# Designs tried in a protein design chat: VH-VL binders against Protein RTF1 homolog (VIP5). Part 5

Target 1, 136 residues: Protein RTF1 homolog (VIP5), of Arabidopsis thaliana (Mouse-ear cress) (q9c950r261to396)
Amino acid sequence: VPTFEDVKEVTIRRSKLAKWLMEPFFEELIVGCFVRVGIGRSKSGPIYRLCWVKNVDATDPDKTYKLENKTTHKYLNVVWGNETSAARWQMAMISDGHPLEEEYRQWIREVERTNGRMPTKQDISEKKEAIQRTNS
Key: E = the ipSAE of ESMFold2; O = the ipSAE of ESMFold2 at other seeds; V2 = 0.75 times the mean of E and O plus 0.25 times the DockQ between their complexes.

## First folded at step 1 (VH-VL)

Design d2 (framework fv_faricimab_arm2)
Fold by ESMFold2-Fast, scan of step 1:
Structure d2 (fold): chain C 136 residues (1-136), chain A 122 residues (1-122), chain B 108 residues (1-108)
Amino acid sequence: as target 1 above (136 residues)
Amino acid sequence: QVQLVQSGAEVKKPGASVKVSCKASGYTFTDYYMHWVRQAPGQGLEWMGWINPNSGGTNYAQKFQGRVTMTRDTSISTAYMELSRLRSDDTAVYYCARVPYSSGWYEGFDYWGQGTMVTVSS
Amino acid sequence: SYVLTQPPSVSVAPGQTARITCGGNNIGSKSVHWYQQKPGQAPVLVVYYDSDRPSGIPERFSGSNSGNTATLTISRVEAGDEADYYCQVWDSSSDHWVFGGGTKLTVL
């Protein structure tokens, strides 16, 4: 099971999505990473879900929105537990904050509850290396 | 105390533009999305789009693409909605509404401005 | 384009229970929000996330959502509840907030 530190290292914040948006490696890099999605509020404040990116949806060039200083028609299809939770999200709605350990624990429980796919140690290591190459 | 205070009523001729303001107070302006909703006399609510006050990013309903522009001024905690090439059927009350920054999609519009009546007539 | 259907009007006697429906294809998989709008006033959020109430909203307001129908329930109706009520969902496939057509609640 990947550790919180493993997941944190492959969780991409909104500012990084905006930075890499126009790069030719964008889809290949982002697929398999995690993003922190805001899904609502509780009495204690905003609720975030740590979601796994399945693919980049760029199929409708007429559905544009602004992501910081750029315009894009790219969306993220993400899952939280398993494929039945799949949802399409604007990258503008992704958190620019760091994931919390409680969010990681909730993600683990949801994957277990729904019998979803868990990333392997190799999956995580490959994403860490790809991100590091991009930041070099 | 959270408040959204909008600019006053406007009367415009067809083809003109109108710019409605929404001044926020009582919370951190950049922590919440600002949405715009209109309501023609005797009709229902119609969503126009949103602006993220933190980034300046926007998303407009397809119907208004090309003639609506949403902006903000963080220094005075004010959001703006400008609608151009006005037609008589743009006559409506225009509302700004606050939606939590964390999601936008699953959150209700928890605070609304008082509304701005825009009348378009020749 | 996703459509929410509400009855145009509902009439109820004071002290009785009003039920306002919001129909939508597979709406039970979405989160439904409800707004109250009194004449000449801005809408007020009365129920969010299907069944939660904002601070300050009386407990006699409640909601449910399953299958193809969401329902706003107002128990022990008072004359002051007379208003238009709107349901609302986010449609992620179109990136659009969708409102129902509204229901006029008459207390007689």
Scores: ipSAE 0.000, ipTM 0.509, lowest interface PAE 15.7, mean pLDDT 85

Design d3 (framework fv_faricimab_arm2)
Fold by ESMFold2-Fast, scan of step 1:
Structure d3 (fold): chain C 136 residues (1-136), chain A 123 residues (1-123), chain B 108 residues (1-108)
Amino acid sequence: as target 1 above (136 residues)
Amino acid sequence: QVQLVQSGAEVKKPGASVKVSCKASGYTFTGYYMHWVRQAPGQGLEWMGWINPDSGGTNYAQKFQGRVTMTRDTSISTAYMELSRLRSDDTAVYYCARGLYGDYSYYYGMDVWGQGTMVTVSS
Amino acid sequence: SYVLTQPPSVSVAPGQTARITCGGNNIGSYSVHWYQQKPGQAPVLVVYDDSDRPSGIPERFSGSNSGNTATLTISRVEAGDEADYYCQVWDSSSDHYVFGGGTKLTVL
């Protein structure tokens, strides 16, 4: 089971999504990483979920939105528990904050509850190296 | 105490540029979006744009695209808004305001406001 | 461009309930925020995300949002509540924060 620090190191913030949006490596880099998705709110504030990025959905060029100072029709298909929970999100809905430990614990519980795929520490390590190469 | 302190009043001629500063204190500057909102005398509030102080990323209202530039200096927790090619109808009080709930501020309200900077554009 | 419509003025007697409306097409699908502004002062957030209150805002302030109308309700109005009130949403179709024109609340 990946540790909180493992997941934190491969969680991509919105500012990095915006930075890499137009790069040829974008989809290859982002798929298999985590993003922090705002799914609603409570009286205590917004509710976030740590989601695994399944793929980039660019199927409708007419459905554009603004991501920081760029315009895009790219969306992220993300998974919280298992493949049946896959949902499409605007990258503008992705947090630019670091994940919280409580969100990591909720993600662990949801993957276990739904018998979803738990990424290995090797999966995480390989993705971490790819991210570090891109920041060089 | 969470506080935003803006630079003092400015008087400019048409065609000039103005740069307003907004110094943040009492919170993590890079944790919250910074919005800029203006208000012409006797008129309502008008949103100009936001900056993400962590990334430097910006989003400007279409009306100001090409004339406004928002920047920040994280070493002194200060945000800046520069408006160029000033016209008389740019005369307004300019506010900086912190987005509620950190980085998702454009989906939420603005909870902490600077005191405002009066910019007068006159010949 | 998305437009929010507010009445320019509302009058209410002390101790009564004031209701300030914010009209917008399908506004019930937006998150509405409300600001109070007194002369010469910066705006103060009084209600956010339709119905939530920031810390320090009296319980007399409440909000609702459904269909084509959002409403700021101020119960047991006091003279100190006199101010301009602005509603505000973020419109994803235009990528823009939209403010209503403002409502001047007068306590008579």
Scores: ipSAE 0.005, ipTM 0.534, lowest interface PAE 12.0, mean pLDDT 85

Design d6 (framework fv_faricimab_arm2)
Fold by ESMFold2-Fast, scan of step 1:
Structure d6 (fold): chain C 136 residues (1-136), chain A 122 residues (1-122), chain B 108 residues (1-108)
Amino acid sequence: as target 1 above (136 residues)
Amino acid sequence: QVQLVQSGAEVKKPGASVKVSCKASGYTFTGHYMHWVRQAPGQGLEWMGWINPNSGGTNYAQKFQGRVTMTRDTSISTAYMELSRLRSDDTAVYYCARSYDILTGYYGMDVWGQGTMVTVSS
Amino acid sequence: SYVLTQPPSVSVAPGQTARITCGGNNIGSESVHWYQQKPGQAPVLVVYDDSDRPSGIPERFSGSNSGNTATLTISRVEAGDEADYYCQVWDSGSDHVVFGGGTKLTVL
């Protein structure tokens, strides 16, 4: 099972999504990473879910929205638990903060509950390397 | 409609094992966590653990780790809790209770079985 | 280990308001559930997710949760409200369900 630090290192923040949005490697880089999706609020503040990025959905060029200082019609299809939960989200709803350990534990439990796919340490290591190459 | 029906009272000697059953009806058994909670006479509620009926995955309270085993049979919508190496202080009413995951109630338990009295005496 | 603290007993006259507290470190960031248990019966969920009521639970039951204290409030208390009341959270740090020690509500 990937550790919290493993998942944290392959979780992409909103500012990085905005930065890489127009790059030729955007979809290849982002697919298989995690994002923190905002789903509401609690008394302690915003509620986020750690979701796995299944693919980038750019099929409807008329459905645009603002991401930071850019306009885009790219959405993320993300999974929380297993693929039956796959949902399309605006990248504007993605957190610009780092994941919390509580969110990591919630994600582990949901993957277990739904018999979802657990990424391997090799999957995570390969994504860490790809992200590191892009950050240089 | 939605019901949890537990097996009958048990009397056991110290060192024995007991296996309590909990039969679910009126809902999709594999869609909800099943918790086990016990209550010793005159005492409060004590959480023992949960099982995910879909995967068979379990999570046990530290106090019961190594003595409790939770299983299920999806073909008959029944959950089981087996407690081994019984001691006199395991005398309690044992409940099964249904909950949702953290999205729908953070393990709030909305449906409970009637309870099974387990008496451990020498 | 995460601990929820409840007063062991609360006494109230019929028609008055009972308040049962549940203390826990940063409990306001957790979802708190409340159970009513009468002698010889299984617990009944009376408040979930801090302040929501299951269908069939009277409007007299309400909840709040902030900081280090959650509160179950029962207004216009009736004799039939006599019971033990338990608060409960899911502790995300340990991935364990935690119950408070229980409060006996006596309607005098």
Scores: ipSAE 0.000, ipTM 0.533, lowest interface PAE 11.7, mean pLDDT 86

Design d8 (framework fv_faricimab_arm2)
Fold by ESMFold2-Fast, scan of step 1:
Structure d8 (fold): chain C 136 residues (1-136), chain A 126 residues (1-126), chain B 108 residues (1-108)
Amino acid sequence: as target 1 above (136 residues)
Amino acid sequence: QVQLVQSGAEVKKPGASVKVSCKASGYTFTDYYMHWVRQAPGQGLEWMGWINPKSGGTNYAQKFQGRVTMTRDTSISTAYMELSRLRSDDTAVYYCARDRSYYDSSGLYYYYMDVWGQGTMVTVSS
Amino acid sequence: SYVLTQPPSVSVAPGQTARITCGGNNIGSKSVHWYQQKPGQAPVLVVYDDSDRPSGIPERFSGSNSGNTATLTISRVEAGDEADYYCQVWDRSSDHVVFGGGTKLTVL
């Protein structure tokens, strides 16, 4: 099971999504990474889910929105536990903060509860290396 | 207490643009999404979109995509909704409303609006 | 796109119970919120998350949601309850807020 540190290292913040948005490697890089999706609020503040990026949905060029300094029609299809939780999100809804350990624990429980896909250590290592190379 | 105060009524000609303001007070402006909802005379409520005041990120209803722009100024806790290329059927009361969203442990999502501005009447006529 | 259906009008006698329905495909799997709007005024949230009431809303207001129908129930109706009522959900797949067409409650 990937550790919290493993997941944190392959969690992409909104500012990085905006930076890489127009690059030819964008989809290949971010698919299989995690994003922290803002799903609502509690009385103590905003609530986030640690979600695995399944693919990029660019099927409707007329459905545009603003992402930081850019305009895009690209959405992220993400899963939280298994395919039953699959949802399409604007990248503008992705957190620019680091994931919390509580969010990681909730993600582990949900994947296990739903018998969902768990990333391998190799999956995580490959993504970490790709991200580090891109940031160099 | 929590309040949303909107700008005054506007009368515009077809083809013009209108920019409605919504000033928030009594809470942390950047902690809550702001929705925009309109209502034509004698008609129902129609959702236009939301803005995240912290990031400036927006989500617009498909009907308004390309004509609506939502922005904010965090220094004065004010949200704006600009609608361009106005037509007579854009005549409506425009509301801003504070989002109260949360997620429960069962994976259910709850987005609703708990505080509303007083509304801004926009009349489009020649 | 997801659609919510409300009857355009409901009439009820004072002291009786009014029931306003909101129809939607598998709406019981969503959370339904209800707004009251009086002429010339902004909407007021009266029920959220199917059945919860905001502070200041009398206990006579209640909600339910199952299957394909959500219902706003107003017991012991008073003249002051006369208003338009709107149901609302969030449609996850489109990331859109959806309102019903509204129901005018007339107290006769």
Scores: ipSAE 0.000, ipTM 0.511, lowest interface PAE 16.4, mean pLDDT 86

Design e1 (framework fv_ixekizumab)
Fold by ESMFold2-Fast, scan of step 1:
Structure e1 (fold): chain C 136 residues (1-136), chain A 121 residues (1-121), chain B 112 residues (1-112)
Amino acid sequence: as target 1 above (136 residues)
Amino acid sequence: QVQLVQSGAEVKKPGSSVKVSCKASGYTFTSYYIHWVRQAPGQGLEWMGVINPSGGSTDYNQRFKGRVTITADESTSTAYMELSSLRSEDTAVYYCAREAYYDSSGYFDYWGQGTLVTVSS
Amino acid sequence: DIVMTQTPLSLSVTPGQPASISCRSSQSLLHSSGKTYLHWYLQKPGQSPQLLIYEVSNRFSGVPDRFSGSGSGTDFTLKISRVEAEDVGVYYCMQSIQLPLTFGQGTKLEIK
C-alpha cells in the first residue's frame, strides 16, 4: 500500500496540469498520477477526493473550457474507488492544493470497499521519478 | 471580465413565489459554485443556499425549510433561486455570489448587483 | 450553527486615523487543511458586498495594503491603518467552515 507521502508526491496540482497541457509528454505523464477533485460541500467545509487518473479524454473538440489562460477540450477520466466510479472532469475543477491525510485514508478505504486496483510502490516510484525529471 | 447579472426588482403578494435569475459571464460557469445570500432592509447578510452548476447538487439553509429551490442552466450560464410561500419578512435584496470549485475555503470573490424583492399586501 | 459576533457595531473615524474591527466565532474556524475559513467583506452604500480579505489575512486582488487581517481559532481582527473616504461602508466577517454559512452582524464605518 503506498504511503500518504508517496501519494502526495504523485498528486498533480491544477497549475502543473495547465503548465504541461500542450506538451507532447502530457498524457503519458499524467495517466497513473493522482488529482484532488472537489466534489461538493459538507457542514465541515469543501469535500475533496483523491482520484487516480485513468486517461485523458479529448474526444469532443467542441466542448472547450478555460484552464487558467489556455483553452482546452481535454478532460480527465478519474477513478476514486474502482472503475464503476469513473467520472470525467474538467482540469479547471482540479485542486491546486496538496492532498490531506484524511483524504488519503478515505481513498484507501474506498479502494478496499470496492475491490478496486491499488497502485504498487513500484508504480508510485516510477511516477515520482518521471514527475521529478519533468520539474528539473 | 467576470460578471454576475441579476434580474430586476419585483413586488410580490404574500403567499406567492418569486424566481430570481443570475446570469454569469466572463468565466467557465461550471467551475464555480453559485451561492445565494439575502439582506433585509437595514439588516445583515443571510446565507440561503448553494448550487454546483456541474451536476446541479444543492445545499440549503434550514431556516428556509422547504421554501427555497436553487437551479442552474448550463446552456445559458444562469442560476436561479426560487422562494415560495412569501411573507413580508422575505422583503430583501437577494444576491448571487460565486465560490471557486477548486481549493475553495468558501469565500465569495464576485457578487451580483442584487435583486430587490418587496413582499407587500 | 456557528454564531459570528462583531464589535463594535459602528465606528466613526477621522480620515488618516486607524480603525480596528473584531470578529468572534462560537467555535473554531480552523479546517483540517491548516487553513482558517474566515473572510471579510465590505459593502459600500448602495452596492453589493465585495471581498476584502480571505482566509484570515490574505488581501483579495486590488485591495490596498492599508487593510490587514489577523487572528486564529475563534478571535479575528480587521485593521485599516489609515482610513480613507472610500472605506466607508459596512464590514462583515463570514465563516465558511460549516453549513449554514454565517456572517457577523456588520460593523458600520463612517468618517467624521
Scores: ipSAE 0.020, ipTM 0.670, lowest interface PAE 6.8, mean pLDDT 88

Design e10 (framework fv_ixekizumab)
Fold by ESMFold2-Fast, scan of step 1:
Structure e10 (fold): chain C 136 residues (1-136), chain A 122 residues (1-122), chain B 112 residues (1-112)
Amino acid sequence: as target 1 above (136 residues)
Amino acid sequence: QVQLVQSGAEVKKPGSSVKVSCKASGYTFTGYYIHWVRQAPGQGLEWMGVINPSSGGTDYNQRFKGRVTITADESTSTAYMELSSLRSEDTAVYYCARAYGSGSYWEYFDYWGQGTLVTVSS
Amino acid sequence: DIVMTQTPLSLSVTPGQPASISCRSSQSLLHSSGNTYLHWYLQKPGQSPQLLIYEVSNRFSGVPDRFSGSGSGTDFTLKISRVEAEDVGVYYCMQSLQLPYTFGQGTKLEIK
């Protein structure tokens, strides 16, 4: 089971998604990482979940939205729990903040409840290295 | 074209339950949230709750104090709103409405169902 | 809950004249993303509400350019530059910044 710090290090912020959006390595880099997804609103503000990125969905070029100072039709298909819960999200809904430990604990519980895929230590290490190479 | 088609009018007795359906067509059902809004005769609009059809996740207006349940059936592209322990004050037109973008910041209601009149009478 | 207050509650306008409707929120509707989550709907007699303006100033598809929205923070305005017969109905503002989503009490627009 990856630790909270492991997941935090491979969680991609919205500003990084915007920065890398047009790069040829974008989809390969982002798939298998985590994003902090805004799933709705509460009286206290936005509610976030830690989700695993399954793929980038660019199938509808007419469905555009603003992502920071750019316009895009790319969406993320993300998984919270298992693949039957895969959902399409605008990258504009991705947090630019770091994940919270409670969000990490909620993610662990949901993956276990649904018999979903738990990333291995090697999966995390490979993504961490790829992110580091891109930031160099 | 995008359509939300709701079930027909119902007359219910106090204390009973009603379940209103909202059949979506013309778009990917799991790509959009479905909200429920009601309107008592001659009154304004009141938000009841929302469902994300992709996850089944829901949020409700606390004013309904555990009386409202929203569900979605992906196989039929249909959302449901069930309201229990009906009172005469629940007499209203109930609307379903689509919010653009699963997990989007926009969350405005771009298309609405035609409405379902629920009359609660003794 | 965020309280939405509309003024006036009713408005009678001669055809071709402008109309202006105000909406005040009990707290700022500006989100940290830079977006402001205030939207305007029109409910024509006997019909479902329909979207006119989203996020303060963006006209929904098919909405005539005689409709415009403006404002920031807690104070918002919907303007109709030249009222036509088809504009009759009740106008509602709505906030979608926080749950529960809340509507103003509505402004009824009638033709004189």
Scores: ipSAE 0.006, ipTM 0.553, lowest interface PAE 10.9, mean pLDDT 85

Design e2 (framework fv_ixekizumab; at its last look DockQ between E and O 0.52; V2 from the best seeds 0.00; counts 0 for: pae E 9.9 > 2)
Fold by ESMFold2 at other seeds, look of step 2:
Structure e2 (fold): chain C 136 residues (1-136), chain A 124 residues (1-124), chain B 112 residues (1-112)
Amino acid sequence: as target 1 above (136 residues)
Amino acid sequence: QVQLVQSGAEVKKPGSSVKVSCKASGGTFSSYAIHWVRQAPGQGLEWMGVIIPIFGTADYNQRFKGRVTITADESTSTAYMELSSLRSEDTAVYYCARDLEYYGSGSYSYFDYWGQGTLVTVSS
Amino acid sequence: DIVMTQTPLSLSVTPGQPASISCRSSQSLVYSSGNTYLHWYLQKPGQSPQLLIYKVSNRFSGVPDRFSGSGSGTDFTLKISRVEAEDVGVYYCMQGTHWPYTFGQGTKLEIK
């Protein structure tokens, strides 16, 4: 089972998504990573969920939006627990902050509740290395 | 209960700009999207764009992108739509509408509560 | 842009009788998640539009049971089982699947 630190190390922030948006390696890199998706706001602040990126959807070129200083029609298909939660999101909805330990625990509980899939520690190690190479 | 109250009617000259306000109450302003829709006299409805205040990023119907700016001010729970370079064809009632389910592509894209509308008349 | 075509454009109904309004889209409204973002609004005389039905068949809170929606793909129907005087106005279908979001041209419902 991946630890909170394992997941944190492969959680991609909005600023990094915007930085890598136009790179040829973009989809290969971010598929299998995590993102914090803004799903609403409570009276105590924004509500985020840690979601696992399954693929990038760019099939509707008319659905353009601004991501920081760039324009794109790329969307992330993500899962929170299992495939029944699969949803497409603008990358503008992704947090630029780090995941919270409670968000990680909520992700674990939802995966268990739904009999969902998790990345292995090996999967995460490979993503961590890929992210490190890209940042160099 | 949720309520959207818009600014009053405007009469503008061609070439000028108008900024319509939409004040929200009865919910967490930053957690839902505000859309703008217009209706020319005797005509149907035309979607203009949307903002999600928590992210501050607006999306536009490409037909209006060069002339419309949608913004939000969380401290006053108010969204704004500014339309520039006004023409007589822009004479319409402008509505704001709430969408609790808009998250980019969202699970639902429907407008559950509407403002009362703001008539903008562009008169030569 | 997705063209939304409503039929009929106007409808005159005796109180207590049923009414049916059709809406056809130029493309499928099924989203990648399997949801269909087809909605119905009523604009009563002198008022702003109000939501009746969302996602094909779900009645919005406070909407009377006499309103129902159905359909799939590109063909959708709004039904009123018993028209009442308060139902007068213009009915619009709307698609929320593809940008720009688009509305039907409207169906004017009158009491005869």
Scores: ipSAE 0.007, ipTM 0.546, lowest interface PAE 9.2, mean pLDDT 85
Fold by ESMFold2-Fast, scan of step 1:
Structure e2 (fold): chain C 136 residues (1-136), chain A 124 residues (1-124), chain B 112 residues (1-112)
Amino acid sequence: as target 1 above (136 residues)
Amino acid sequence: QVQLVQSGAEVKKPGSSVKVSCKASGGTFSSYAIHWVRQAPGQGLEWMGVIIPIFGTADYNQRFKGRVTITADESTSTAYMELSSLRSEDTAVYYCARDLEYYGSGSYSYFDYWGQGTLVTVSS
Amino acid sequence: DIVMTQTPLSLSVTPGQPASISCRSSQSLVYSSGNTYLHWYLQKPGQSPQLLIYKVSNRFSGVPDRFSGSGSGTDFTLKISRVEAEDVGVYYCMQGTHWPYTFGQGTKLEIK
């Protein structure tokens, strides 16, 4: 089971998605990482779920939106729990903050409850290295 | 075409509970959030809460503290709003409404389609 | 909670004349993303509310272009350029910036 620190290091913030969105390595880098998806807005701030990125959906070039200072037609298909929970999101809806430990615990519980697939420590390690190479 | 169809009118006694249903058709049920809004006779609209089926998450207006429970059954594409400890002041038309934001593109947080409403009358 | 205040509470208009409804929020509706979540609904007599305008100025699918929305921050306006008989009902503004979502008290539009 990956630790909170492991998941935190492979959680991609919105500013990084915007930075990398035009790069040829974008999809290969982002798939298998985590993102914090905004699911509501309370008086105390936005409410997030920690989701696992399954693929990048760029199938409709006419459906564009603004991400930071760029325009894109790329969306993220993410999973919370198992494959039946897959949903498509604008990257503009992704948090630019770090994940919280409670969000990690909620994600673990949901994967277990739905008998979903858990990333291996090897999967996580490979993503950490890929991200570090890109930031260097 | 998207349609939300609610259960029929109910008459309840004070202290009882009511469970209103909202059946969705014309799309994938888990691809949107369902909100509940009520309207007392001759009054305005009041937001009660939301269920986001994909995340198993419900949240509520604190004015209904401990009395409202919103659930969803994805196998029947039906959302439910249960209100307990009913008072005469709970007499209202209860609406379900769809929010496409959670599964669609954009952060619009608007109700694009509404159910027909369910009148709940609480009297002794 | 964010308080939404509409003016006027009611207005009576002859067909073909314009109508204007104002909505003011107790705090800014601009979210940290830069989006403003102010929406307008119409509830016709005996019917469910229906969406007219979302995010201040965007007309919902099927809504006639005689309806327009404008505003920023805390002050918003819904305009009907030429009122028709089918426009009778109660108009509500709503903020979707934070839970709980809140509505204005409504503006009743009647034909003279």
Scores: ipSAE 0.299, ipTM 0.765, lowest interface PAE 3.4, mean pLDDT 87
Fold by ESMFold2, look of step 2:
Structure e2 (fold): chain C 136 residues (1-136), chain A 124 residues (1-124), chain B 112 residues (1-112)
Amino acid sequence: as target 1 above (136 residues)
Amino acid sequence: QVQLVQSGAEVKKPGSSVKVSCKASGGTFSSYAIHWVRQAPGQGLEWMGVIIPIFGTADYNQRFKGRVTITADESTSTAYMELSSLRSEDTAVYYCARDLEYYGSGSYSYFDYWGQGTLVTVSS
Amino acid sequence: DIVMTQTPLSLSVTPGQPASISCRSSQSLVYSSGNTYLHWYLQKPGQSPQLLIYKVSNRFSGVPDRFSGSGSGTDFTLKISRVEAEDVGVYYCMQGTHWPYTFGQGTKLEIK
């Protein structure tokens, strides 16, 4: 099963999504990565879920929004646990911060609780290499 | 204990604007989205739009395109709805409502707690 | 826009008797296997709406178990097994699946 460090290295921040948004490799690169989705606040600050990106949804060109200084109609379909949690998100809602180990442990527990699927270490390794090649 | 308290009733002239406030207490303001729904006299309910206060992101019912602006102030735990170019048919009770499952334009919603409502009357 | 149609528009019910309210959407509300966002609200006289049932069949906190919801696709039903005097008001169904979110026209429940 992937470690927290494995997942952390393939977690994509909002600024990177905005940077890569219009590149021809965008969907190929970010599918299978993780993102931190802001779902609310607690007394101690914002609450995030570490979610697995399943695909990019651009099927409704009229649903545009601002992502940083750009306009897009691309959305991320993400999973937390299993497929019944699948949800579509504007990339503007993705955190620009790094994941916390507690968020990773919550993701693992939810996958186990729901009998969901997770990437293998090999899947993560391939994503890490793809990200590295893109960064140069 | 979640509580949404709205500003008081207003009387406005046609062509002017109105700004209704919705102050949240009893929980973390950024833990949920705030929706606005109106109800004209003797009519049903009409969804106007939503804001996610932590991100300042707002989405709107296309019917109100260009006339409604929804904002939030995290420091005061207050959401605002401003409706411009008022017409007599905008006379209604305006409600704010909380939603824990709204995550953007691609998300799905239900409203678990509502404010008490704000009557806005548009008359000359 | 998805049109939500409620039937009947008005009900007059003897206390202790059952009541049933139908809600039909103009399009399927089934988006994912666990997340059909069809909800029921009660607006008591002079009050704001209150959530009764969310996601088709889940009772909100504090809602008596005499209230139940069912349905799928385009057809949904709210049932009250034994109507009480406190149940008077207007019942609205709502879809929270597709923009813009829309409500049914309401069903007024009265005690006779």
Scores: ipSAE 0.007, ipTM 0.552, lowest interface PAE 9.9, mean pLDDT 84
ESMFold2 (binder alone), look of step 2: mean pLDDT 89; pTM 0.926

